# VHH binders against Dermatopontin (DPT): the designs that were tried, part 25

Target 1, 183 residues: Dermatopontin (DPT), of Sus scrofa (Pig) (p45846)
Amino acid sequence: QYGDYGYPYQQYHDYSDDGWVNLNRQGFSYQCPHGQVVVAVRSIFNKKEGSDRQWNYACMPTPQSLGEPSECWWEEINRAGMEWYQTCSNNGLVAGFQSRYFESVLDREWQFYCCRYSKRCPYSCWMTTEYPGHYGEEMDMISYNYDYYMRGATTTFSAVERDRQWKFIMCRMTDYDCEFANV
Short names: E, the ipSAE of ESMFold2; O, the ipSAE of OpenDDE; V2, 0.75 times the mean of E and O plus 0.25 times the DockQ between their complexes.

## First folded at step 22 (VHH; framework vhh_7qbe_3)

Design y5 (from y4 with R30S; at its last look DockQ between E and O 0.29; V2 from the best seeds 0.00; counts 0 for: pae E 11.1 > 2)
Fold by OpenDDE, look of step 22:
Structure y5 (fold): chain B 183 residues (1-183), chain A 123 residues (1-123)
Amino acid sequence: as target 1 above (183 residues)
Amino acid sequence: QLQLVESGGGLVQAGGSLRLSCTASGFTWSMGWFRQGPGKEREFVASISYTGGSTYYADSVKGRFTISRDNAKNTLYLQMNSLKSEDTAVYYCAARVGYTWELPDSESGYDYWGKGTRVTVSS
């Protein structure tokens, strides 16, 4: 019995029994419902379909102590074929993903949707292990501690395997406003 | 700390119906019901996802029990119909706050538990 992925109704697209948000070789735009952030990422790799991945996301409401998001925005695009490291600007939290497939490199570009919660500050940040563990494998990342939020990710692209590995940046957030610089 | 409070237990005749409620003090992803009968180990009854889109039942209660939830009230329900003497037990509400891809059907899959409410089915 599969759990609830928390897709907004208007953005729900089930292309398989597993509720993938995209078809291979197609772009997608996923946003969490208002006041929610991404807490889980699932993906399967298909070598025959352009060495591409289908993606699934789960969102979770932020605690009341954080309040409602003060603003949300799309970050800068991370180019296909390139290694990249990015966190949400202004101490934002990842609340969505946008991606486009590029046949020329058999890879995707990526863009974070970020939401800021007042002037809350991140602390106790850490980076997850690699997802997937090996190229071509299924990816299944879950934030098991709901006190940690996804701030961003780093990823590497293998030109040989034509796949990516991800590490997610997870942080706690203060329950009070603090003075901070953009990090 | 998440608090779970069950209610609705009582004495009911065989073939009768009863509706249990469980109120959570905060947000929960997965919720479920377990029960422990006299001289028996605690066993899984039913589970439900956040939106209620996914439910799971033990074979022993399938078709008779219905699990549901009202997230606006942070309340979990168990509608029990066609009750049998074998359904006599203390019923426990369980909750998991963190997300999981699959609904838990074991005790280890839940983080918080209520104190239980007693259901007695008389023959």
Scores: ipSAE 0.036, ipTM 0.422, lowest interface PAE 3.8, mean pLDDT 88
Fold by ESMFold2, look of step 22:
Structure y5 (fold): chain B 183 residues (1-183), chain A 123 residues (1-123)
Amino acid sequence: as target 1 above (183 residues)
Amino acid sequence: QLQLVESGGGLVQAGGSLRLSCTASGFTWSMGWFRQGPGKEREFVASISYTGGSTYYADSVKGRFTISRDNAKNTLYLQMNSLKSEDTAVYYCAARVGYTWELPDSESGYDYWGKGTRVTVSS
């Protein structure tokens, strides 16, 4: 679909005083510290620099009621150039992102880093508004309520604007042991 | 609701040092210190970005105070060296949750405040 010569993944690098994890056109791999999950996503668009984005993430420890994560993994890849929808499998919470940039499509492929908190289940899920609100704008998504955890995202890709809008799937997690309901 | 709790205040002789701490109960983007001296309005002291890479200081404390943070512990610090009697004040921890590129240097830029910790510098 696109060549094997995408920009390589790199470990987290702070390219700015405010914690950008990548330069334009560069791949990146970002994981929250163990026991933490992503609570905020920030990004800025650079049309001149490959119609690409720099990203920043914030993480917070999960409440003691969730305990320690029992397993963490990289979810299946979401290919560049397409709209997609993905949640972490097995009731996982998003604890990181990795991405490669492809010049041929001026777009990125994506994976979530997911962590399972055994015996806890998502419920009361909802989807955020679009981030950014208009293609090319800065985006700034924060989980203000602390009661909701990121489970995944859906995106739309504009071939004309060469940018993506995101909606994040946010769910509460039970504070009691639940039946496993992964489907 | 986000809570901020300061500690580390006390009595110190001029020329001495103190380190203030402030723990947050949740996520913060920008954080800062303000102070209110006797009979004065609250004034800006210092601010720091989420990563700690950007800092801003009031002219009156530049070179003597150092702001830092430890996001793993949700803790903000203020190292105060070469203290002067003019530094006597109640010191307040402040936090902004919303993202911003510029560090706020005014009270309206912060959403949450601690109750303060008293610093007294004797001559």
Scores: ipSAE 0.000, ipTM 0.191, lowest interface PAE 11.1, mean pLDDT 84
ESMFold2 (binder alone), look of step 22: mean pLDDT 88; pTM 0.904

Design y6 (from w5 with W100Y L102T K104D; at its last look DockQ between E and O 0.28; V2 from the best seeds 0.00; counts 0 for: pae E 3.8 > 2, grease 24.204 > 24.2, SAP .68 > .668)
Fold by ESMFold2, look of step 22:
Structure y6 (fold): chain B 183 residues (1-183), chain A 122 residues (1-122)
Amino acid sequence: as target 1 above (183 residues)
Amino acid sequence: QLQLVESGGGLVQAGGSLRLSCTASGFTWRMGWFRQGPGKEREFVASISYTGGSTYYADSVKGRFTISRDNAKNTLYLQMNSLKSEDTAVYYCAARGYIYETPDSESGYDYWGKGTRVTVSS
């Protein structure tokens, strides 16, 4: 039966927070305001709208001990249909994302927006658990303590589910000039 | 684990004003206020999205209460004006975890503060 049975209630009555950066199938480019980094990633999956996701990001200012970012850039592209692992080059921190959707593979390509903080080095790095915990579920990754910064991600693609699980690479940053300590 | 700490409760005369605060230990998307009066079930008061662009109020407080937040400090506020004896309650700060629940539903909030008591005297 088609017609009035084609829409799940949750997708028809969207009660989510505002600030979604894309509609399903839509490309997007999101940058944190200057001096801010990504601290949360939220996403919802819609199988019936191209097996795609809408994304929502939140940013917070870095502490004064990091100073101002010295340079920001878009990192090398990660092609649709592939599993990949990437961190920001040059000890950069993730401050944004951009992505394009490709109907031919029902998947997206990805780039990080990265910002360098001179004389600050990552340490005590770790990888989060999977987001979402199961394919097709809501993704809600939050950096609850501001001691850790996102450096990048790894993602696996399921050809059957046409969805991705993500693990984010999180590191502390020194509060001293790490190059001075290397005398 | 996300922690929520309310403050600003107290005794106030009817017709007066009071400002409640709630500090979160970390980032959260939507936040809200609930209250429980003497002998009553807990009820929704107000909620606000992360950006501040989406707010909801219970009918009983519309026009008198204003919800706001300061994301740089992870702090939620409730400005309560034109207070009535019926506003006497313990006020709870809550943070929402589920995007498919209505903003006025308790079941959509995973994190709760201990509450702050507000007493409105005639």
Scores: ipSAE 0.238, ipTM 0.571, lowest interface PAE 3.8, mean pLDDT 85
Fold by OpenDDE, look of step 22:
Structure y6 (fold): chain B 183 residues (1-183), chain A 122 residues (1-122)
Amino acid sequence: as target 1 above (183 residues)
Amino acid sequence: QLQLVESGGGLVQAGGSLRLSCTASGFTWRMGWFRQGPGKEREFVASISYTGGSTYYADSVKGRFTISRDNAKNTLYLQMNSLKSEDTAVYYCAARGYIYETPDSESGYDYWGKGTRVTVSS
């Protein structure tokens, strides 16, 4: 349907069940295949189904120059109902998401699945615009510059709309090992 | 900008098989094949979603062509079996990077390859 949500062109979304990792009010755990990181996020909002969202993720292989992931891990849980800012520790890249729905707050808690690639360091980091552009709107985020990787995200929760907006933290990674602290 | 490069075209006898490939320089939610025969307008052939769980085919190729993709290789495939002279065309790879429209419409795709020629001899 037509709406002025900041898109310059007519928007079309596929609402089929294809690719959705969850049903509304259902938890999920998504991980990219080995050696891949998240490059795109899609989501649709359903107010009637607990003001919840279905999520769809896409991954791509990291460049050969980064090599194989050295280690992968789940980050700490980010609680439902709370605003949070988080990046993968140890300069990791986002390679998955885990989430559980909470009826009491009509929101989800979240965890990043992160993978580190040797001692590569992030640089030239920036934050995307808000996704979705408006509460209740469908989300469609894609990294258009493939030299940038998702390091984390910040999100705000509206207690009124019972929905979240996201900004993703995107960074370049060095093609060499560097000395770094736990970031 | 996303680049699409087709390969695998060539000359094949009627009833034969051919496999086309398309390599993308980046991620796309949807990919597809179109073709343009001699003196004809470009027409939809097949489309596939990122997961591969959703596929669409033109009626003229159903049961003979199979679209697939390997996301690890950023590669789209078109397996063409039981080829007919009517399948002779330049085959174009297409992709949608962000928002997308109907999968069987050219307007649903943002990026296009240069095409690979398929000639089916009778």
Scores: ipSAE 0.683, ipTM 0.840, lowest interface PAE 0.8, mean pLDDT 90
ESMFold2 (binder alone), look of step 22: mean pLDDT 85; pTM 0.864

## First folded at step 24 (VHH; framework vhh_7qbe_3)

Design a1 (from y1 with R96E; at its last look DockQ between E and O 0.33; V2 from the best seeds 0.00; counts 0 for: pae E 4.8 > 2)
Fold by OpenDDE, look of step 24:
Structure a1 (fold): chain B 183 residues (1-183), chain A 122 residues (1-122)
Amino acid sequence: as target 1 above (183 residues)
Amino acid sequence: QLQLVESGGGLVQAGGSLRLSCTASGFTWRMGWFRQGPGKEREFVASISYTGGSTYYADSVKGRFTISRDNAKNTLYLQMNSLKSEDTAVYYCAAEGYISELPDSESGYDYWGKGTRVTVSS
């Protein structure tokens, strides 16, 4: 693999340890348990296996102040080979991912699973740095501040490296219903 | 960045049981327990993946210790049964900071608690 992980030595890789949701070249559909949202994304790149990535996701319960999700849905598909920017509609939070691999472009299409919490509104949104830092590297994004929630992401695709970089859109959510249905 | 706080240590008689807890300030993919006995080097005790589907144990504690975690509470547990005097140590909670292939090595963990002391009397 690519990149410097900062470890002085390596052991044999136990892929089962990380609980990857997919095999290379395979599609997957991941959804958080009810009332939970995605708080971490991990991925490893495999150039030999179709320049594809295995993915792992972690979820955490939303605070009680947000209440129960009022509805959840799958967003529109983001096509393979394309760069895109997308946030959950209706002020929803990312609660899952769905993806399908396309051999023709050595890339994946993506779809967010979003959950809305009443009429809560996002605010103080920011965009993370690029994950991975460089194409081909392992990706490990963790939201360490649970006051922030993943609202969406933007991604770029390198036709040369046949890999993607991601930026995640993180927002706070009001603890009250706001007047705006979709910020 | 990530803080780990152990609790549950104490004095226990040989053959007794003790349950350690470690509360993390945030999410982590892998968590583990290490311990350092008197005059000994710190050694691996147990580790557990995020899903709980992958656990590792030191041979010395297999069958006696059980590692578990509650992700909703960001809490790691170590149930220690059939305790022996040689289990006397300061037990440290550890968390993975980045992808690591070393679940049973100190180098596989980037965050550490301050430790909780477990004393097993004979």
Scores: ipSAE 0.760, ipTM 0.869, lowest interface PAE 0.7, mean pLDDT 91
Fold by ESMFold2, look of step 24:
Structure a1 (fold): chain B 183 residues (1-183), chain A 122 residues (1-122)
Amino acid sequence: as target 1 above (183 residues)
Amino acid sequence: QLQLVESGGGLVQAGGSLRLSCTASGFTWRMGWFRQGPGKEREFVASISYTGGSTYYADSVKGRFTISRDNAKNTLYLQMNSLKSEDTAVYYCAAEGYISELPDSESGYDYWGKGTRVTVSS
């Protein structure tokens, strides 16, 4: 019952073969296969198609040292039209994205799909550069450093450009059990 | 920094087969093979998208070579059948860095291996 003219959240088409996971203004829900985490985010901006982005994602298995995820969940929602900063709670790693488009704001709300890996903790965290570098440009974020995992993101919304810039929060994970607070 | 390491090159007789491998240190979207023969410019051989649904082959190898990949192992393969002396070259693994839409051109690839030598004898 929201103002979403696309497919419902749960009626997803997989365009992962060089294609996009969503049509313009379509809601989508993308999850990595079990035991995998997001390692690449690709997006194009369509000004002529209503000021929205199409997205694509790729996943890879975590190394054997992390083992199997102990639990996975959808993190709390980040509302459309706002700047926000969020990481997965409980030391979770990002393993998916869910989003709906709102015509009233020409913007999307967002949720991370998060998976916890035993008692492993993030450390040595850093943020990527801005994606895209300028509003309206294509973005192509790939985790080339195999030691780092996506923990979340921060994003800024431009009401003028009707677009967002993203920085992804990347952390290493311990190879021993710990009980640190996540960062 | 993404690393690409080729293996599987060697000496084979004409009409024979050889399989090349390339292990990547991390994820990439499109990957490809290029080759450079003695005294020649580097040329495109084959490329494959992340899921394997989009493949391209140079006319000179079409029907004889098969490109594939195993994403769980970050490994690209080139199965080379019915080898000819003209296939003698250093074979290079390449990976897309930025969105290029240039699946069969060197400029579409930002990361390169050091190459593996293939020699086809009569």
Scores: ipSAE 0.150, ipTM 0.506, lowest interface PAE 4.8, mean pLDDT 84
ESMFold2 (binder alone), look of step 24: mean pLDDT 91; pTM 0.925

Design a2 (from y1 with G97P; at its last look DockQ between E and O 0.32; V2 from the best seeds 0.00; counts 0 for: pae E 4.5 > 2, SAP .697 > .668)
Fold by ESMFold2, look of step 24:
Structure a2 (fold): chain B 183 residues (1-183), chain A 122 residues (1-122)
Amino acid sequence: as target 1 above (183 residues)
Amino acid sequence: QLQLVESGGGLVQAGGSLRLSCTASGFTWRMGWFRQGPGKEREFVASISYTGGSTYYADSVKGRFTISRDNAKNTLYLQMNSLKSEDTAVYYCAARPYISELPDSESGYDYWGKGTRVTVSS
């Protein structure tokens, strides 16, 4: 269903009043500054504005133990209208989001912006509770323990509510060199 | 658990300036400064949003104090100019990790530093 018409991506970086990265039904592309990762996700739902959400994100620098990111990329697309589960490949950490709205399904496609920190591996992974707790509610997910990093998310879509609930996948990262992703 | 550590307090003559700093161990949407003078209740001084686009000041400090934050250093600042003896207090850094439309009152902040003392001599 990617072939359905939709709103184009727009780059909008005006966060002057903790403002939203998108207008209703507007596509967006958000990236943390270099060396930073996403630590908070906020969203409100608007039925009167086309059954869509506005999003806001916050970033923090990674600690010295992770070093500098070696490469960053946009992950494979997660299609609108579907429930999905995705983590950043290659041990990447989530450092951004982009999304496009499709009127044909009243839902969005999603991609993570991922950054790899060479020779560091995720471990002790855990999933958050649902955000929002009920469809239509405001969500405000914050990583309070900076020993955990966002690796991705899983999300369920309700065609009746025209909304999604999210669980974010949070992992620790090693402070020693690991050769493979499962350390 | 979020930790807040203040610094920069000291003794200054009336009319002088001081700059307070607060280093946070984690993310917060809104940060603020409160103060408690001798024999008084803790009172709001100033607050600032994550982006710096939304700031509030108590009437008693408006035009004299400037709140700012540096998210890359995870540090909150309070530039205090034209200090008065009434500004003598222990200054506390506070954090509200969630975004909120509630008034900037003590009950709206979840995390607190241990304070830094400012003494303004006449």
Scores: ipSAE 0.149, ipTM 0.548, lowest interface PAE 4.5, mean pLDDT 83
Fold by OpenDDE, look of step 24:
Structure a2 (fold): chain B 183 residues (1-183), chain A 122 residues (1-122)
Amino acid sequence: as target 1 above (183 residues)
Amino acid sequence: QLQLVESGGGLVQAGGSLRLSCTASGFTWRMGWFRQGPGKEREFVASISYTGGSTYYADSVKGRFTISRDNAKNTLYLQMNSLKSEDTAVYYCAARPYISELPDSESGYDYWGKGTRVTVSS
């Protein structure tokens, strides 16, 4: 399945602090439990609090067929104020995020936490639509399909709105070890 | 399509305990339990957030029932203690993939299990 899920249209937002990994203007570091990858990203924007976002992540275990993660690491930092495109190196999957807020640009820098699963290779990759749909809006990205994993993301920053839109890179993974170390 | 499968129902004596389980086929931000007794409307029992940091209970089950979840197993649990005859019902697992502000309402959930029957004998 590609893109948005076909759930009932009536959606309610929960603004409780439960699950938020950060307060506005504060940094955070989130990692999935061992053997799990990020499957959902939630965020709310607060213009008054430094045009910043609170973030909420959810993880799910990878299927048994994928095995245990062989190694995990933090990727290179993506700088605040800049647009960027990044996928986990070494065919890794996104298993966490960390971020720091910069008042000078009213934006955040970002790092992926990535985990590699043996020599599995990504294929049939696609890029999601923009999250949020519009600057300043709440975002709620969920990947329900066990077959697809978050490999990375690309994001744009609006100097006017002082907010970011995200597209997530989703891929299938082979159920066998491939010869390519970094696809 | 998210599937929910309940288990753990059965016959239990009043004052006894029972633990229900619900396995989800995918990720859910919110999960909950509802029940429908004989001749009654379906009613809210308990709800839990993804992190487990937020739980809700019907007044009738507070102090006796405990909702919990294991996200590593995609499983929701309902520990039912001090069971009463009025707890007799078909218990339904419910879930919403995305966030909701209606944890104690049927409208706050999109997917439902087929239910598991709990019978409490007096």
Scores: ipSAE 0.446, ipTM 0.753, lowest interface PAE 1.6, mean pLDDT 90
ESMFold2 (binder alone), look of step 24: mean pLDDT 85; pTM 0.872

Design a3 (from y1 with G97A; at its last look DockQ between E and O 0.27; V2 from the best seeds 0.00; counts 0 for: pae E 4.4 > 2)
Fold by OpenDDE, look of step 24:
Order: structure tokens, then C-alpha cells, then sequence
Structure a3 (fold): chain B 183 residues (1-183), chain A 122 residues (1-122)
């Protein structure tokens, strides 16, 4: 169950600062607790504050079948103003985000924090729908299926709207070590 | 479909304490407790944000009840102290998968547990 909540009720916005990892125009670095991966991403857009977004993340523990993370690292930086596609190297899972705001382009650069779990391999990967659905809107991506994990994301940047849309790459992971070092 | 399972209910004497737990089958941005006493409508008890930085309480339970959560265990808690007979109710765990500004309203929640009964004897 990804991205499709199927809620019969109206969605309400929460503009509380609680949980936001950043202020507009400021950088941030977020990491899940050890043994946890990102399962939810929330964001609100503020046109007046540099066409920037505040971000909120949530994490959940990985199942015991994956074991403990064997290593974690920061991936290469994705530059502001550019569209990009990136998955964690070495079959890693997204366990954090780092970002810096650039006034010159009214955009952010991004960096994944990734954790590898032994030699587990991804399979049955898919990309979510776009978040937010429209530029300028709030985004709320939640992964409810414990079997799927965020491996990365792709994003587009609108020079007109000065905002980004995201698609998250979700994959299952084997419960055994495979021979593929980086799928 | 998110599943919520309450536990910890039981019989307790007035002035006593009880701790309720609610285990969620998945992630939620907001969780809360509601209760329904005999012959009463279901009422808000407490709510907590994902980070725990935002908590809400009904006036009737402020200072006596404490809501908390352990996200690593997907578990919500309600520590109930100084229990009164009027606290007798079926306590329901509630959750919203996405953000909401209605922490004290039933409409602010999408998922509900089956409830756990708390009986406070005088």
C-alpha cells in the first residue's frame, strides 16, 4: 500500500512547525535512527519564502529478516536546478536526507543517506506517482507496506513554478543475500 | 488498511493507575485516544503527533493522563493516573495516516481500534 490512502475523509493541512526538519531557505540534515529507513515524506511549499519547502520525515525499523545495517553512507549530491534520478548505491535503502537551499535558483540540492543490509537485493521495484500532485501543493507520501522500501527517487524541477515534483523508487528486498552487488 | 489493536484495559480501583497500549500495523502521523462511557457519546481523550512534540488532552483528563508513543514499536500509550469512576469507558485507539489539524475530533482520524474496556470501581 503505497501512495494510495483511499481515505474517505477530507484531508486537512497541518502547518505546525512540529516535526519540520528545516526552515525555509535553510539547509538540513536528517537521518533515521539506526536500523530504520524512511517511510514517509511530508512537505509544504512557501512561495513567499523563496519558493522553498519545509520537510518532515518519518522512519520505521526494518524487519529482523533484513538484519542490522551493515554500512551507511551519504550518496553523491544532486545539484539544485537540475532534474535527477538516483538510487542508493550497493542496494542500499534511503535512511535520510540532506539538503541545502540555493537562492540563486530558488531550489535545493539533495543528498541521500543510504544504509545497506548485508547483501540483500532489491526486486519488484516501482515508482510512485508524483509528489506533490501539483507544483506548490503539499506532499504527503507514506509507505505502509513493510515489504517495500525506498531505494531512491527521481525529481523534476519547474523553472516557472520554482518547485519540484518527486517520484520515489520503492523496492522489495530479498530475505537472503544475493550475488548482485548493486542492482 | 491500517490495523489498530488496543490492550491494557481492565478493572481498577478509584485512585489507581492503568496503562493502555495500542499497536499500529503501520506508520501514522497522528494517533489518539477516544473513549465511550456507558450511555455517553464517544469523546476525545488525548492526541499525539508523530514526533511527540504536540500533544492534546481533554480537559477532563489533563494532569492525570499522559499520552506517548514509541515509533520504533509502532505503539501508542496512555498512562492513566488518579482514575475516577467517570473514566469508566471503552477506550479506542485512533490514527490518521496523513496530517490533520483536527486532533480532538473524530473526523481527524481514519482508523480505529476495536477498543479496550476500562472499569474504575468506586
Amino acid sequence: as target 1 above (183 residues)
Amino acid sequence: QLQLVESGGGLVQAGGSLRLSCTASGFTWRMGWFRQGPGKEREFVASISYTGGSTYYADSVKGRFTISRDNAKNTLYLQMNSLKSEDTAVYYCAARAYISELPDSESGYDYWGKGTRVTVSS
Scores: ipSAE 0.434, ipTM 0.751, lowest interface PAE 1.5, mean pLDDT 89
Fold by ESMFold2, look of step 24:
Structure a3 (fold): chain B 183 residues (1-183), chain A 122 residues (1-122)
Amino acid sequence: as target 1 above (183 residues)
Amino acid sequence: QLQLVESGGGLVQAGGSLRLSCTASGFTWRMGWFRQGPGKEREFVASISYTGGSTYYADSVKGRFTISRDNAKNTLYLQMNSLKSEDTAVYYCAARAYISELPDSESGYDYWGKGTRVTVSS
């Protein structure tokens, strides 16, 4: 096990955490357990091992006030090689990710796993800063404020860097029944 | 605001065992235990990643303490065996705002519990 504090800071990255959902260039499908939503996204980039990223996700149960998810689905695919913006339809919250790598483009396609909580609507939405801050860096997005839920993301692709920067769309959910089916 | 609440501290005879718990109000990638003994600065004890695949221990506790984590209960544990008088301290649960390469650095932990007192009598 790792317990040596004497290593230089930059040499001490611990990538041995076995929570990675994929190997480089490997496709993957990740779903939170039932009744949970994605609250954190971590990723590392390796240019020498295929100019791709390994991903790690964490989930937390939604508050009892949201109730049980009424339906869950895989959202429409977001094509590799393109900048895109997507939120879960039908006021859904992000509860997973699915991705496949394309060598012809050196990039990935993406889908969200979305779950609807039929009595609640998103509001007070905001977009995170870029993750990573610079292409090729590790990224670590965490929702420390558990009043916000991931609704989706926007992302840009750099063909030169063979990498993406992400901004996640984070919203509150009403604590009362909402009349709108999709806001 | 992330909240951390420790429990399980108490009086124990040297050579004995205790298990500390810490409940968290939200998600963290890495949680850890620190302690502050009489007349000493607060020091790192152990830390653990979200999956449990990455654990770190201070040399003074290796082989005697075991850190573990139950993510379904959002609870961190420290099993302390073969306790020594030197283990007497207030034990603090801590959680990290971001992933740091220095798992023992206080500056990498943004959230702290109030602590639980462990006293090891001879």
Scores: ipSAE 0.165, ipTM 0.517, lowest interface PAE 4.4, mean pLDDT 83
ESMFold2 (binder alone), look of step 24: mean pLDDT 85; pTM 0.872

